VHH binders against Branched-chain-amino-acid aminotransferase 1, mitochondrial (BCAT1). Designs and how they scored, part 26

Target 1, 366 residues: Branched-chain-amino-acid aminotransferase 1, mitochondrial (BCAT1), of Arabidopsis thaliana (Mouse-ear cress) (q93y32)
Amino acid sequence: KIWGFRMHGTKAAASVVEEHVSGAEREDEEYADVDWDNLGFSLVRTDFMFATKSCRDGNFEQGYLSRYGNIELNPAAGILNYGQGLIEGMKAYRGEDGRVLLFRPELNAMRMKIGAERMCMHSPSVHQFIEGVKQTVLANRRWVPPPGKGSLYLRPLLFGSGASLGVAAASEYTFLVFGSPVQNYFKEGTAALNLYVEEVIPRAYLGGTGGVKAISNYGPVLEVMRRAKSRGFSDVLYLDADTGKNIEEVSAANIFLVKGNTIVTPATSGTILGGITRKSIIEIALDLGYKVEERSVPVEELKEAEEVFCTGTAAGVASVGSITFKNTRTEYKVGDGIVTQQLRSILVGIQTGSIQDTKDWVLQIA
Key: E = the ipSAE of ESMFold2; O = the ipSAE of OpenDDE; V2 = 0.75 times the mean of E and O plus 0.25 times the DockQ between their complexes.

## First folded at step 10 (VHH; framework vhh_enristomig)

Design z06 (from y05 with F104T; at its last look DockQ between E and O 0.93; V2 from the best seeds 0.84)
Fold by ESMFold2, look of step 10:
Structure z06 (fold): chain B 366 residues (1-366), chain A 117 residues (1-117)
Amino acid sequence: as target 1 above (366 residues)
Amino acid sequence: EVQLLESGGGEVQPGGSLRLSCAASGFTFSYYDISWYRQAPGKQREWVSTIYSGGSTNYAESVKGRFTISRDNAKNTLYLQMSSLRAEDTAVYYCAAGYDSWQTDHWGQGTLVTVKP
């Protein structure tokens, strides 16, 4: 097919019907045949994915599950020609008590809606988003790692699938959710990160899309990230495009500094993605009695920090061991008994159900 | 469509108290961080306080201990309880809502607070 919505490939109608009707409600509690001790952050194909498309009026249909598989796109699809697309990232966790949990999924849904407004796209409602994610997790529950062995990473996608010549909004949108079991986002695993400050190429600029999770934001970071990784760094730390003097974020994570009882993070102000882990860590820190400052952070302030950490759904709460700026390497406290680990432990405890959730952040789905 | 409507401003003596309200409509109030800002005549708008979507609160140093921010998600209403008011608190107070505290999507029109003399 040149253009079309297709979720089941060439499977027989009886198989497709069973997948649509029964997939999300599987009774099999067995784990998938995966070496859970050697997961990284790479694609492991799971059993099912969820998809729906926009109706003529811009609302989305109920949607359905199908086997994980390729999708077909018209060559003139808006996503392929003009980058009209958004991603989300979230995780499903298995607690020690066997529950399967989502963390603040309404915030992912809201972020997609906000990004869709920016990108002139129709978006599923918050309810439809969460329902699609729930169905995906339930249909793939044997792929949710055992407690302590990682999480099921979920990738909601929203993209212009309708044909569009000229620069115009697509006529049709597809919302799709798939998952992959993951553990370590960085090759360093749980070891502290080493960052390099990028002075020439900004990640974002005011008026651009750095504040929304647009697909087109991620291709441009690949050259910069590859260069830093080839030199032995974990990732890069970007500066603002306007002045070149203030830190913003790393490629796919927000950054925090610890200065005594004060925790500082760059204000998002339109060029920094409002990370859900970032939002959650701010609240956890405030509740613990830390002073939290969201503001512009001059790059020189890195020398005043005792600890530095990154936050993101994929990376979690990750300690930074060093930052290199203009050939000067600054090192930070790492390990146990530091603020970073305290915050990480509380967040992970809430996400996995081992710490009581007093904020209605956790949604139990199994 | 989206509206933020402040009320409760007025004139008060030094040391007095006021409670500001901000009625919200047209969006899912409980998902947003909600903040108060203020602008005195001839000055730039300044941040006063934020209550995050999870309920945690944060305050500018100039108002900490004197002002209390709160929200009632069932009534879609934000409050600012101001106590021990000083002349320097005189300003137009604005409520603001955003996905996070610094990417404000929506602003109210403001309510005037005057602390005499």
Scores: ipSAE 0.703, ipTM 0.892, lowest interface PAE 1.5, mean pLDDT 87
Fold by OpenDDE, look of step 10:
Structure z06 (fold): chain B 366 residues (1-366), chain A 117 residues (1-117)
Amino acid sequence: as target 1 above (366 residues)
Amino acid sequence: EVQLLESGGGEVQPGGSLRLSCAASGFTFSYYDISWYRQAPGKQREWVSTIYSGGSTNYAESVKGRFTISRDNAKNTLYLQMSSLRAEDTAVYYCAAGYDSWQTDHWGQGTLVTVKP
């Protein structure tokens, strides 16, 4: 009598509660219950995130909003096993007039596409990227800080979500966007950065992924950053891997030198990330009548600078107070009335809508 | 397919003027920084000018005040107005487009400019 154990496979129907967020125009959208005066740069859980997946043909499906939460991944996903992933960084700003503004979102989309090509990935279209970001911002509108209190930092992700064993491109990709309210790095009075020049470990090498915003670029430098921080430095300035003679960039920012009426920044040359903030500052500087040089910058040239500043989405335009190289500390001008402040003020003014955008840099979302 | 096609090159006398054009296709032209480069015989390619996606312009010191870069996004066309041409301006001029001004993704085939008496 062979007792046939009928394994009743209880199909746990994961009821994806499609909460149809009916776009009811809630007129009186109250700000989220956040201490806006004490925002940092850390993850704050918002309400919703956006996601979409690629089809077999490489096109991305219609995206959807879900409550912010954990994502489900196959343990054999390409991102987990082989680092096939890209990130973006951008911010939504609330203007004094109540508008919610994005800054040059098309450039983030393009940078992701370029990165995707380099990483052998499919990417969303520019339109799909921007739409995903818009939906994320709109769904989390109450988390966009009041004017002057910060911004909603947005993190678009593109990663291999398809499962595979063996070094190969993933069969499926996920585009995901989440946000977090963050304080503007440089409130009036934030301390200037103190940088340490790393002479041993490069950030990138020729032919590598230094020119793309790959997730795998950051893990390798965490120890370098930790060491510098333990010594009291804010961050690390990296040198080129080939010669060790030229400065490249900071861990998550581009670097600029001010020498009189000349602003100098390293050419990206495939080893430096082409920052959107970087290129915007270049344009602003040119429009103001500064000479701008994009070139190789010997580390020794740091001694000739009057001002140094870094640019990035997170940091904005951050003044550098000092750079230490080979146990020599060089100090730079910081404070009010300097070129760095002027450039910052114009950029932030455009981003927040206080200065008229004449370059079509700002996209109004709401 | 991405294409950049330069035109307008030719022979000109010193002090003369010439206008180069670069017709672009196959990509969203308005999103790119676009540049002119030149390569003289026996010399390395050198940067001449860039017009950024936001419309700002930058020039090499050697051409500043003599050359004017411009773009027409509706026509997907880059221009270089050259004036007060010198013998040292003799080169093949290339159009280049990139997300970043120094990360060039696309290059044209070039157009020859010869400045001679």
Scores: ipSAE 0.920, ipTM 0.966, lowest interface PAE 0.4, mean pLDDT 92
ESMFold2 (binder alone), look of step 10: mean pLDDT 81; pTM 0.817

## First folded at step 11 (VHH; framework vhh_enristomig)

Design a1 (from z06 with D105R; at its last look DockQ between E and O 0.93; V2 from the best seeds 0.83)
Fold by ESMFold2, look of step 11:
Structure a1 (fold): chain B 366 residues (1-366), chain A 117 residues (1-117)
Amino acid sequence: as target 1 above (366 residues)
Amino acid sequence: EVQLLESGGGEVQPGGSLRLSCAASGFTFSYYDISWYRQAPGKQREWVSTIYSGGSTNYAESVKGRFTISRDNAKNTLYLQMSSLRAEDTAVYYCAAGYDSWQTRHWGQGTLVTVKP
């Protein structure tokens, strides 16, 4: 094999997990040896990952679990040379009753399929995606944090692993899922975010891939975010590339404004990623009797908001304490007894099984 | 192949009622937010109502209280029950589907609703 991806494993990965469990390690069977109280959002190596490949006909092989480890790539792989790759982000939760739950995993699968269409990639079916995720969680069950101590973050990846010297769609694709236990996406922990409005560099533009969770969208964010962080901000808030007048989103999360009984979020009409947390919060808010507006949101409207929050799978529902636009700092309500906390509590309750799921959003896998 | 087929349009007198249907195929209907839009002659297309994949509903102020959006995921069908119709409701009504409520990727061909004087 002089190119491409190499993986060794078996279709019966569940039996492999059983082979690694012994009575002498019974406390390890329930939970990994992790300091669950000092968990951040950095990679913690887990036991297993899931992988599969496709060929030119677009069909994916039945995938396999393998030990967590490095992958091999041909130097001419499409992902390395042309950025032909997609990511997803999702979490597995452990409920107080011992269940292990996924939240709306079909939406992650469908978002990958839609993004693959845009990127000229083949994608696993919704069934294959969800099965790969399930197998990954079950094989890594001891890495799912105890109730209230975080979640197992899952990173489905789809990338062009076939080699091509010219700019062309890859001949083969790899779908891979791995996980890491996480908490505290922002270093501030539960402290409110402080955002800086970026006026010069847009995150996305009309006709680009800002509405697709493409790997190539995230590298360009790094310098902008580094500069904001060096000045004490948590992240940046981007404006639209076309006019420079409307807010869009932060680096990897959507944004919402609370104005009395109205909750406002920028419409996702091509340059904003349609977040699953965003979609879920919209419905929760509507069911609670809030008016919800999805529209263009002029940056000046930030001064009219009582609360601001960000949504993302990694960040959850994160309060914004301030936004600085030009040299004007606007502060927002934070803490208990606010709309942001109400929405966060309901979402987390549904995700962990402590609040009844009336919308068929939760998938129990253990 | 994705397909959205509206039906149920027609003529109605002011104060009357109509029910529009939109039959969907070629995608997993239950995963999508589905919306109604309308366009009167010479005017811009305007949003009417959305039903989200989880079942929550939202309405334009001009139709709130008069129109009811619903979906039947088993039949892959979207409905719009229109009541208390007014002359300004005259338009071609389109259904639209997208992964997100505003990321509309697919449009129907429309069904004409005429509210006669």
Scores: ipSAE 0.693, ipTM 0.887, lowest interface PAE 1.7, mean pLDDT 87
Fold by OpenDDE, look of step 11:
Formats: sequence, structure tokens, C-alpha cells
Structure a1 (fold): chain B 366 residues (1-366), chain A 117 residues (1-117)
Amino acid sequence: as target 1 above (366 residues)
Amino acid sequence: EVQLLESGGGEVQPGGSLRLSCAASGFTFSYYDISWYRQAPGKQREWVSTIYSGGSTNYAESVKGRFTISRDNAKNTLYLQMSSLRAEDTAVYYCAAGYDSWQTRHWGQGTLVTVKP
């Protein structure tokens, strides 16, 4: 009589204490002890970061908040060895009415998904992405700057965290979100950008990853940026790798030319990142009655522009004061009352809730 | 599976009107910039119009004032109202969807529009 020991596998129900952060309207939420008037673009450590990992089937698990800090990573992780990683950039804004607002977070999620496909990665769903971002912002709510003082910059990361010695897609992926309060790039009176046209080193090539926000896109251009900065330039304007005749983008921004009632920007032909700010500015411009052209833009056309500006999450809408190409400096209109300022004002107004959002671009999270 | 299915093409007289439709499935329609392209016989495919995910519209100069692009996100459908049609508008019209208006990932099979007396 062989007594079959029924191993009662006690399913340790990991009681995920859903700490229901009860959305109690903590009216009196005290701001973090930060000099809000002197915020820069430097990393400020906040309280929490969000993370989740993919399962074996490629689905991401329920995420969790942890104290901001170092992450544990296998030395053989795909991101470390083979650059299998993506970044996003977005901001949370505090409105005058106390609302905390995200700007077009679904587009960030979609861009990450597209990038993940290109990089042979699993990605969180749009919902999972937005939820992770929301949790990050809510957990760090006291770090969202007061109205007019800045924004909480958010950095979603997706990277191969699984170990692999051979060149292969990682077996596991990590989605992580952290934030840092940052000043508005364009305080009233900030100097217009001075750009240098890089003629030797391209940012991207056809068939490469220039059209995705891959981690590996940035390392290669750091030296170019350093050199330009050492010469007194703000940043670099890149040319297409194929012909060297057409402008593409700045290191972390898209570029626009204003020619009378026409706004021109390089088409995203796979070598240029499709910026969310870019897209938004295009729509705003169209709604205002400007002609907008997305096309190839010869470098020589820069001489025909009255205004030039760059667009990015970090920079917002930044005026370009000058561009230097082949030792020739061209200057552009800067200041108040120009097209660049108009577009900036509308965008920022929508982002901060001071202008009514008629396009469903703003997501209120608190 | 992503699908774009154009319809509404046909023969029309010069000065006439036609409405094209593109039914989309297999992706989140509202997040995409959606465009019309056309290809005339023996010519390259050309951009006609885009409606961005935020609802703004852009048109090629050749169709501006005559064509109207619109979308119904609830129906996952793109439209092109064409008026004052000309012989040069004769082409196969394609619906295209992309995260960015110039990074089109999805194409329909096209619908033929013929403008002839």
C-alpha cells in the first residue's frame, strides 16, 4: 500500500499588496525641497521609479514602484553587450489649476513599440506604457514643478535585461521609467541656438536605426557634439549620409525652416526620428493656416529661411539664431512676435492646460 | 493582421465628384497619420493628402481646394471627397497609414479613379 504523499503545493499566494494609493485629493501636497527657480537639465534624484519585466512569452508583468536607485543588471545583458535598448522622452506638466498633465503619451508608447520591432525586442502595450508613466508621475508628484517653473521630465527605458553571450535578442526585457524635474528650456531670454553643420560624420544611414529612438544612436555622435561645443556651437545639424546635400536633424531635435507663410521640415525618411513635438508643431502650423512641407531640404535652402527652429521634448520649440556651414554663418530672426514664438506659445499652452485641448493631446493624470 | 481597403473608385466626368473610403483594421487607427496617395499610369506614386492623428489636414498643391480628407475614428475609416475632378486626377488611389506621415507602414490595394469625358 504505497502511500502517495500528496505534496500539497501550498500556492504561496504572493499577496500583491495593491497598495491602493487612494487618490485622496491630498490638497496640501508639499512640493519637494528644490530650488524651482534654478532648475537646470541635470539629473535630480526623485523618490520612485517604475519597472516591469517581460515574461518568457514576451508579455510584460505587472509593474512595481521602487525607490529611485541603482538597478541590478546581469553583465551579459543584451543592452550592455549589444546595445539592445530604446529610450523615450516626455514631460509631465502642472497646470495653473493644479492638474498634472501628460502630452500625447500614446505616441510615446507607439514609438517605443515601433522601435522595439526594429530592435527585435518585446515591448509593453500602449496601456502598460501609459500606466507605468502614470504611476511614476503620481509617485513623484511633489517633484512636478509649479506652474511656469518647469516640468517633470520622464525617461521611459526599454532594454534587453536577459543574459546572452552570443549575438542574439535578449531572453528578458525591462521596462523602466524614472523622472527628473527640469527647467523649461526656453526661459524668457534664453539664447537662440547656434548650430554647426557637420559635413563628415552622419547621424544615421538608410537602413539603420535613425528612425527609431535607439540607445545606440547617441553614442556615435557624442564626439561630434563635443567638438562643436568646444568651438562655441550649441549643437550640430547633420546631413544625410548618402549625398551630404540634405539636412536631417539636430542631435536630439528636429529642424524647421520658416519661409514667409511656408514652414519646411525634412521628411522622416527612415534616418530622422519622428518627433512628437515635430508632429504637434506641424498640426498647429496647419491649423494656423501655414503651408507645411515635409520633404528633402537641401542644405543650401537654409539661406532662404527667415527663421529656423528646432523641436524636441527637452528643448520644446527652440529658436536657432545661426547656422554655420562651410565657414559661412547665416543668421536668422529671433525674439518675440515671430512664427517660432507663436507656435511655441500654442504648444506650451496646450501642454500646460492654459489653452484648451481640442485634439485630445493632453491626458490628465491627477 | 493590418488591413486597409479602399473603395469608391470609378468613372466620372470632368468636373464631377467622387468620394473614396478606406476601411482600416488590425491596428489602433486613431493613433496613426493616415494619407492618400495616387499613382497615374506610367507615373510615380505621389502624395495627395494627409490627416494627422490630431485631426489636422494637409494637401498637395494640385488638389488643394478640390479635395477634402476626413476620418472617422469610431468607424476606422478614412475618406477623400473629391470635387471638380480633372483628367489629370485619373489614378489608382491608395490609402496609407503610419505613425509618422512619411513613415508609412501600411498600404491598401488601391481603388481606380478614372476621369474621362
Scores: ipSAE 0.916, ipTM 0.964, lowest interface PAE 0.4, mean pLDDT 92
ESMFold2 (binder alone), look of step 11: mean pLDDT 81; pTM 0.823

Design a2 (from z06 with D105L; at its last look DockQ between E and O 0.69; V2 from the best seeds 0.00; counts 0 for: grease 24.6 > 24.2)
Fold by ESMFold2, look of step 11:
Structure a2 (fold): chain B 366 residues (1-366), chain A 117 residues (1-117)
Amino acid sequence: as target 1 above (366 residues)
Amino acid sequence: EVQLLESGGGEVQPGGSLRLSCAASGFTFSYYDISWYRQAPGKQREWVSTIYSGGSTNYAESVKGRFTISRDNAKNTLYLQMSSLRAEDTAVYYCAAGYDSWQTLHWGQGTLVTVKP
């Protein structure tokens, strides 16, 4: 049995890792012992995670894999005291032909880099980000669900791990990647969503971090989501903080309206997260001959839509069956033979390799 | 540092053609959505066209069918081929680059297009 004990030092975050030879038996299996037919969207611990940290010059070390485990943080770490932290979300897919694929991973890397600039953080290079993700997927290959049974959700994390009590950028940053097999993000599974328009609490403000995937954006959403879910809604649709008249997005997904041959989505004017699924659906729709408009969308325009759908890495392309605004419920087309399903089918086909990728969006890693 | 440098503006007669270029540096050009905007004298800046990082294109209705946006990722250059020019196309044309979570990161200085009678 091989034992290892690793320390990150005394400033911030130290991880203690115990390596066991007995774990090699699990890693030889094609698939982990998981009930693949009953996956939702919750943490299922996998075998390994990737870790690296910044050097004094702000560049990141090559990094390493360790067994999945807890991390240790100094109580004065920047993430704990000042919220210097970013997340990403992406998936690895297994195709019917046995390939293991990532979808547009350079966009996740770029989004983290841009967010790090906003938050005064050092970030790994695009190459380092993608390598960390690749290593994590390969080390956890048995946790990538079989074709048609979901995906391996990957959580790149970047946070200020250096200790400081004053309001200042952290002296050290830690980049981690871990994964969890997932299937359905919403409790409804494949059923259409029912949204409630939240008029009081905006998701984001001008001058804030709503356009960046900052960790601090997600704690405030919890009360609003809890209240909506307790009333039987799937999630909330937020309005802009400045006027309260324009739709922006749901809690963790972008929104689209279908109006005849026109597909409309709110512009990402600094308060809306630039979703990679959103970007991809825009291009797919344009290539199919739809008119696509990225603009301010008055909330009253919801009554003019034939279909509404949400997009996000976790949710995919999810149909909206109804939206309730000021106690008025508007219903939308759902099911087969609609624009939403067409777009979903093409996106999933590209992600899983069943539809030809003409845009160099898919990266094969196995 | 991100830099965008437009060129190719000038005077042209109605019905004429002109090709604008935008040379980009300081970022990985192929990862970005790149757009043309224009601003006529006394008017607000308006969107003209976008070419997305995946190669898809989109156009304002006022220019659709007359303008063609393209990019050469090997040369880090964006183009706008303008045809069937009209007096109302007279404006300063700006190149803009951004990742979609930041509507526009940088603007060029602009290049003037004047459509004469």
Scores: ipSAE 0.739, ipTM 0.901, lowest interface PAE 1.4, mean pLDDT 87
Fold by OpenDDE, look of step 11:
Structure a2 (fold): chain B 366 residues (1-366), chain A 117 residues (1-117)
Amino acid sequence: as target 1 above (366 residues)
Amino acid sequence: EVQLLESGGGEVQPGGSLRLSCAASGFTFSYYDISWYRQAPGKQREWVSTIYSGGSTNYAESVKGRFTISRDNAKNTLYLQMSSLRAEDTAVYYCAAGYDSWQTLHWGQGTLVTVKP
């Protein structure tokens, strides 16, 4: 009598606990304890930073958030020894409707990728980059300034964190994102920039890294900036290294000239960083019916401009009040009702969501 | 593999029209500024037109009002509608994709346009 033990297979009903994501009560978004009216451009420590690492195969691991703080680096890291690193700059904006918005984050990701290739680095994918940025912003949401008070400046970093004694590409790379609340560069009443044309030291040369946002691009020009500042200038306008006849860019911004209905800017020919703000302003200007020229711009052409302005993530669209070249100061139109203001207003409107985005430039993250 | 493949070139009479196409593959087309360049025999390559990733367009003065650049991101295709063609428009036309209008990352092989009576 072979007792057939009927193994009653108890189908463990995997109760898919449908976690009813209950209606997220609009938790009154608690702002960080910051004097929002007196924000500057100084580093403010936020709560979290994002990081991920890549091995030699180029694949970046799943990223993680950690509390903002010091990072551990091998003293033989590629970034420390050989300057194998890139930076990005972008901002998160809070709209009047409470949305948190990023402006053209895919372009930052692409620029990093291009820079990484030039610097013999592995880079995160566009998706990984944007995800890292999103996580950073969301984790630090309380640090995104109220509408009109500023933005959360974001600094994505990509650097060789692997150790190497010999000159070689690092065996490991780190992608890190941190943020800091910053004031809008153009508070009503911010003084126009006064620029000095540097005739001796170039920012970049053909075949160099001027066209990428490499960490190593900035150290070499700090002395030039210091000297200019000591003389009362806001920043330096650089000339091309080859001829010394054409203007290139400002230390961390692109430059534009307004000549009637024509807007002129130096072409990005490998020595000039292709700014995202630059690109956006060009498109806005074209849409408004301005003629836009990207070309070589002789330094002498500065005398023909009615307006001059600079573009960058930090500066936004900044008016230039004067440029000094060979001890000659040329003054430009500043103030309300000028082309520079028009372009700025449209750009900021799009970035902050006050103007409808028709170009798919704005990414809502919250 | 990144590819840009131009098509639509050929012979046309002065005053005629032609539409060029550039089929892109191997990269995220919508993220790039896409441009047309042309090179006439014995001349340097010159910029013709750019359509930016945001959709704005720019044209060389020599083609303004005659040429229209457009893109279809869903099809990964760039177009150049050429009208009122002139003998001086004779050239090999190249499609280019870049981070901006002047930093080209990818080039096509070109398509020949010949404007002759």
Scores: ipSAE 0.864, ipTM 0.940, lowest interface PAE 0.5, mean pLDDT 91
ESMFold2 (binder alone), look of step 11: mean pLDDT 81; pTM 0.818

Design a3 (from z06 with Y99W; at its last look DockQ between E and O 0.83; V2 from the best seeds 0.83)
Fold by OpenDDE, look of step 11:
Structure a3 (fold): chain B 366 residues (1-366), chain A 117 residues (1-117)
Amino acid sequence: as target 1 above (366 residues)
Amino acid sequence: EVQLLESGGGEVQPGGSLRLSCAASGFTFSYYDISWYRQAPGKQREWVSTIYSGGSTNYAESVKGRFTISRDNAKNTLYLQMSSLRAEDTAVYYCAAGWDSWQTDHWGQGTLVTVKP
């Protein structure tokens, strides 16, 4: 009589208490105890992070919120051993009207999906991604800076959490989202970037993962960045690995040149990350009537630019004051009334809800 | 599987009009920048126009003011309205989709446009 032990798998139904935040009184939203006037770009611990794991079939389970803290990871995890991981970057903004807004979150989700395919990973659906981000922001709502004080930077992560000793795709993946309040990169009066053109070390190569927001893309350039910083530069402008003749991107930003009524940016040819901010700026510029060229940009063309600016989630639209190439420093226009400022103002206006979104770029989450 | 299928090509007289369509499948159409390219006989493929995921449009100088790119995300379809056609517009027109201005896009098979008297 073989007693079949019926393992009653108690499905702990994590009752996602959909607290229907009824339209009750805008109670004075309690802000976190943060010096909002002196926010930097350093990690500030918030209250919660979101996580979910993939099942064996590649589907992601229902996610959950936990207190911000350390994660448990198998030492043989794919991310640790083989760099099988992706990151995203996005921001939540508080509007003057009290709304909490995300900017083009579906593109972050899709970019992660594209990256996951390239990295032989399973990825959350666009819906799952957005839901995870949304839950993270809502759970940390008090950490979304007041209007004009900054934004809640969000870091979605996708990584191989399954253990494997051999080089192989992980058997399990983790999707995790955490946030940190950050200051607006360009407060009025922030110094323009001074870039150094790196001639020796490329950021990416054709056939590599330069066009993917892979975790493994950043480690290799840290030394280059360190050296440039030690010399007083803000960051590095990379050249293409193949010829060394064309500019590609900055360490975590795309680059643009302004030449009269023409805005020029390197085409994303697999070695350059297709920035969401980049895409948005291109569209804004076109709508304003600028000519926009996406093409190869010889490093020598930098001398012809009146303005140079970088675009990224962290930096937003950042003016470049100078670029040094082969010991020659070229200076560019910075300050008020320039094209860079115009584009920045429009982008930030849309992101924060001060300018009407006509392109369905903004998602209200609260 | 990603598929792009161009249609609407044909013969037209100079000064005439033609509307091309590209039916897309196998990917999330609305998140992509979609472009038209063309290749004339004996020439290299050239960019014609792009409609970005947000709806903004860009055109090559050679077609600006004559061509109009548009998209219907609900139908996963790209369009190119061509007007004031010229002999130099004779080419195979290709639809291409990419996340960005990538060199490695998804490509259709093309549709032939011939502008001749």
Scores: ipSAE 0.918, ipTM 0.965, lowest interface PAE 0.4, mean pLDDT 92
Fold by ESMFold2, look of step 11:
Order: sequence, then structure tokens, then C-alpha cells
Structure a3 (fold): chain B 366 residues (1-366), chain A 117 residues (1-117)
Amino acid sequence: as target 1 above (366 residues)
Amino acid sequence: EVQLLESGGGEVQPGGSLRLSCAASGFTFSYYDISWYRQAPGKQREWVSTIYSGGSTNYAESVKGRFTISRDNAKNTLYLQMSSLRAEDTAVYYCAAGWDSWQTDHWGQGTLVTVKP
């Protein structure tokens, strides 16, 4: 009865161009015709997407499923002209026991809601967010990879779709959810990241939107990332804008240092995104008996670390093999039998249902 | 409206114990990391302890082994059991709730704990 929502036509300034559908469709294949052994992180178009829009009073309609397709926007849409847009990122997993699982979806919902408040946007409720995600996964069940072959990456997306010529909050907001199967596997096995410390261009500053998952935060990092990659680095490690002396995060991931039995991560101070993987790894580490410190981390401290790793939905828990600061490259432990691998294994085990969830983090949806 | 209401402060002799409570309303308590902070006269506010939304706990080194943080999500209540109190524990204690342990959205009014010399 998840398919019990009524289908709604869309006549807003932004619209889904495909005919809306609801729970009448039946899956006729267990798995889509995909080469599950050769997935990357590129977009693979799936069957359906979820959509809804804000009502006159700022609440969102029940929502509906439609075929995956393009959307139509008024040229004056707030997202196009004034950047009112938020994204989320999350994964659905198929466990060895046949379950289809979400990981802490209420945190994604709450992060979007908090970000919407900062951006003067209406947001779906936590319940509406989670229901939209559930419907998207269920409608695309054949696109959820087999166990061990990746995950269905989900993109909840919220944007100002109403027309606005002057600088003002949009009159209408659209919430979409779509998915794409992706894989976490590096073709080189456990290949580690090599980071470059960016000293000139900060990612964020106090008073900006660095702590919000705003669409507008990602365009500015592209040139810096491109330059680092052209020099053979995997990505950039940013420093704080205020002093230039403390590490903050990678372009789309949080960072951790391992120093003996102590695990250190930069405190979020309004300029660092509060990552859900970050939150989860902190608790896993504490439960295992590690000392965990959330604090300012001087860039010089990188030379004292035994291991460095990044956390994010796309990257999972990813080892860093080296960091270059000025003219000095520092190398870190990588591979199996290290703290990073221990933490990664527990997180993935919880996400996929192979390790008992003692924290009510996993939501079964099939 | 968001509200954090602390109670349980008072005067105690060195080596004594107190239990602080913080009643929360106006937000989904179970989603948040909840912390205790304290501010001694003439000092900056300092972090004391955090209980994360998943139930894990963390403590400042100065209170580890003496203080125990806990939460009851059904009652929207945070607790701090303080034992082996010392004069340097004298401070106003605040509960704080935020999306992340270092991004506090909401603060209580504070409750005074005085450990006599």
C-alpha cells in the first residue's frame, strides 16, 4: 500500500514532463540488464523518480512517482537565477539475506530541513522525505545491485522552482528523488587517495553556506579540484578561511586522522558539512574503545598521523595514502589490518545487514 | 518553541555527587547529539560531555571516570551523573542540542553547581 498515494498532475513553473504513475505497475525482472561488475559512479538512468511540490501554504503535496525524465523550468526559476537549491546523497543496499535497506535516512531528511531554513526554502517534512525515498527505491527495486555489487545511489533534490525576478525567496519549491546504481569498488583494489593541501582558495567561510548541502557550494570547487587532478592528485584538502592554519575537509568528504588509539576529526564550526558517515564513524570508533577528538586540527598535525581517511556517502570510508603540503609529501598506512579498514568493515556490515544494528540506524524497506 | 530546562544544581562538599537533568521539547530529541557544557566564573565555556544520537558517549579528559552522561529518548531528557566532585568543577552547567556535537542550535538556561572548598 506504499503505492496508495494519489497521482497528481503538475502545472507549476517547473514540471515533470512524463506522465505520472502510481502503484499499479509491476516489476517483471528481479534485476535490470546491467553489467554489475563494471559499475562506476556515473549516472545510469533508472525507471522512476519521485516528485512533489510545495502547496500555497508552504507544505508539500502527497507526491507521486513518474517515469525518469527531464524537468521543465521557467527561465526565472529561483534555482536558475538565485541558487536556491539543496541536495542530499544516500544509498540503498541489498543485503545477503535479501533485505533492501536504507542507512539513517532521517538524518538526510533533517539535514535537508535545516539547510532549507538557512536558504529560506520550504522543505518536505521528515516523513515526506523518507516516504519519497522509500517509493523511489521500491519502484526501482530491480536497479538495486545484487549483494556485493554496489548500491543504489539516491539523490533527493530540493529547489526553488517558482519564478522570481527580484532577489526573493521562490514562490514554489520542488522536491525530487531519483536513483542510479553505483559501485564503491576501486579497480586497483583498495587504492588510496593522494591529497593536495590548497592554501589559497578556501572551500567555505564563516557566514557562508559551507555547513549546508547547497548546490551552489559545488561549482566553486571544480576548478581547484581540476587543477589538483591534472597534477596527479586525487582531490584537495582545504584549510579554514579565517586563519589558513587548520584543516577542514576534502571537496565532498570529511577527514579523520588516526594517532595511536586516538582518532581526530576537525570540529564542524559552521564551515564544515556535518557528514552522516562522519557521525556514524565517530560512534563506531567510540564503541570500539578509541578516543575520539572533534577539534581544530592544525595542518602540521598531519605529519603526526599514522593513518588518514575520508568519509562520505560516495566515498564511504576511503584511505588516504599521502598528503602533500607545500613541498612535503607525507605518506600514511593503507591496506588491510589497519584502523581505517576496521571502521569501514563495521560500517558496511551495518549498512548491508551483515552486522547487527544496535543503534536503530538501518531501515528495512523490502 | 524549542525549550531546554535544566535542573539538579546546588551546593555540595568535595567528593560529593549530584545529578543534573535537562528536559527537552520542541524538536525531535532522538535525532540530535546532546551535550553538557560548563562555564566557571571568569572563564570561557568548555565542553564536558556528549551523548550521540546513537547512544555512544564521549567525555572531556578532566571529567572522564567521574561523570556519566545518559539520555532517555522516550522522556526527552538528558542526564549528567557527577561523582567525586572537586572545587574546579564549580560552574554553571548548560545542556545543548545541535545537529552535530559542535554546531549547537539550542541552549538551556544553565544550572549552578558549587563545590565548596
Scores: ipSAE 0.741, ipTM 0.900, lowest interface PAE 1.4, mean pLDDT 87
ESMFold2 (binder alone), look of step 11: mean pLDDT 81; pTM 0.810

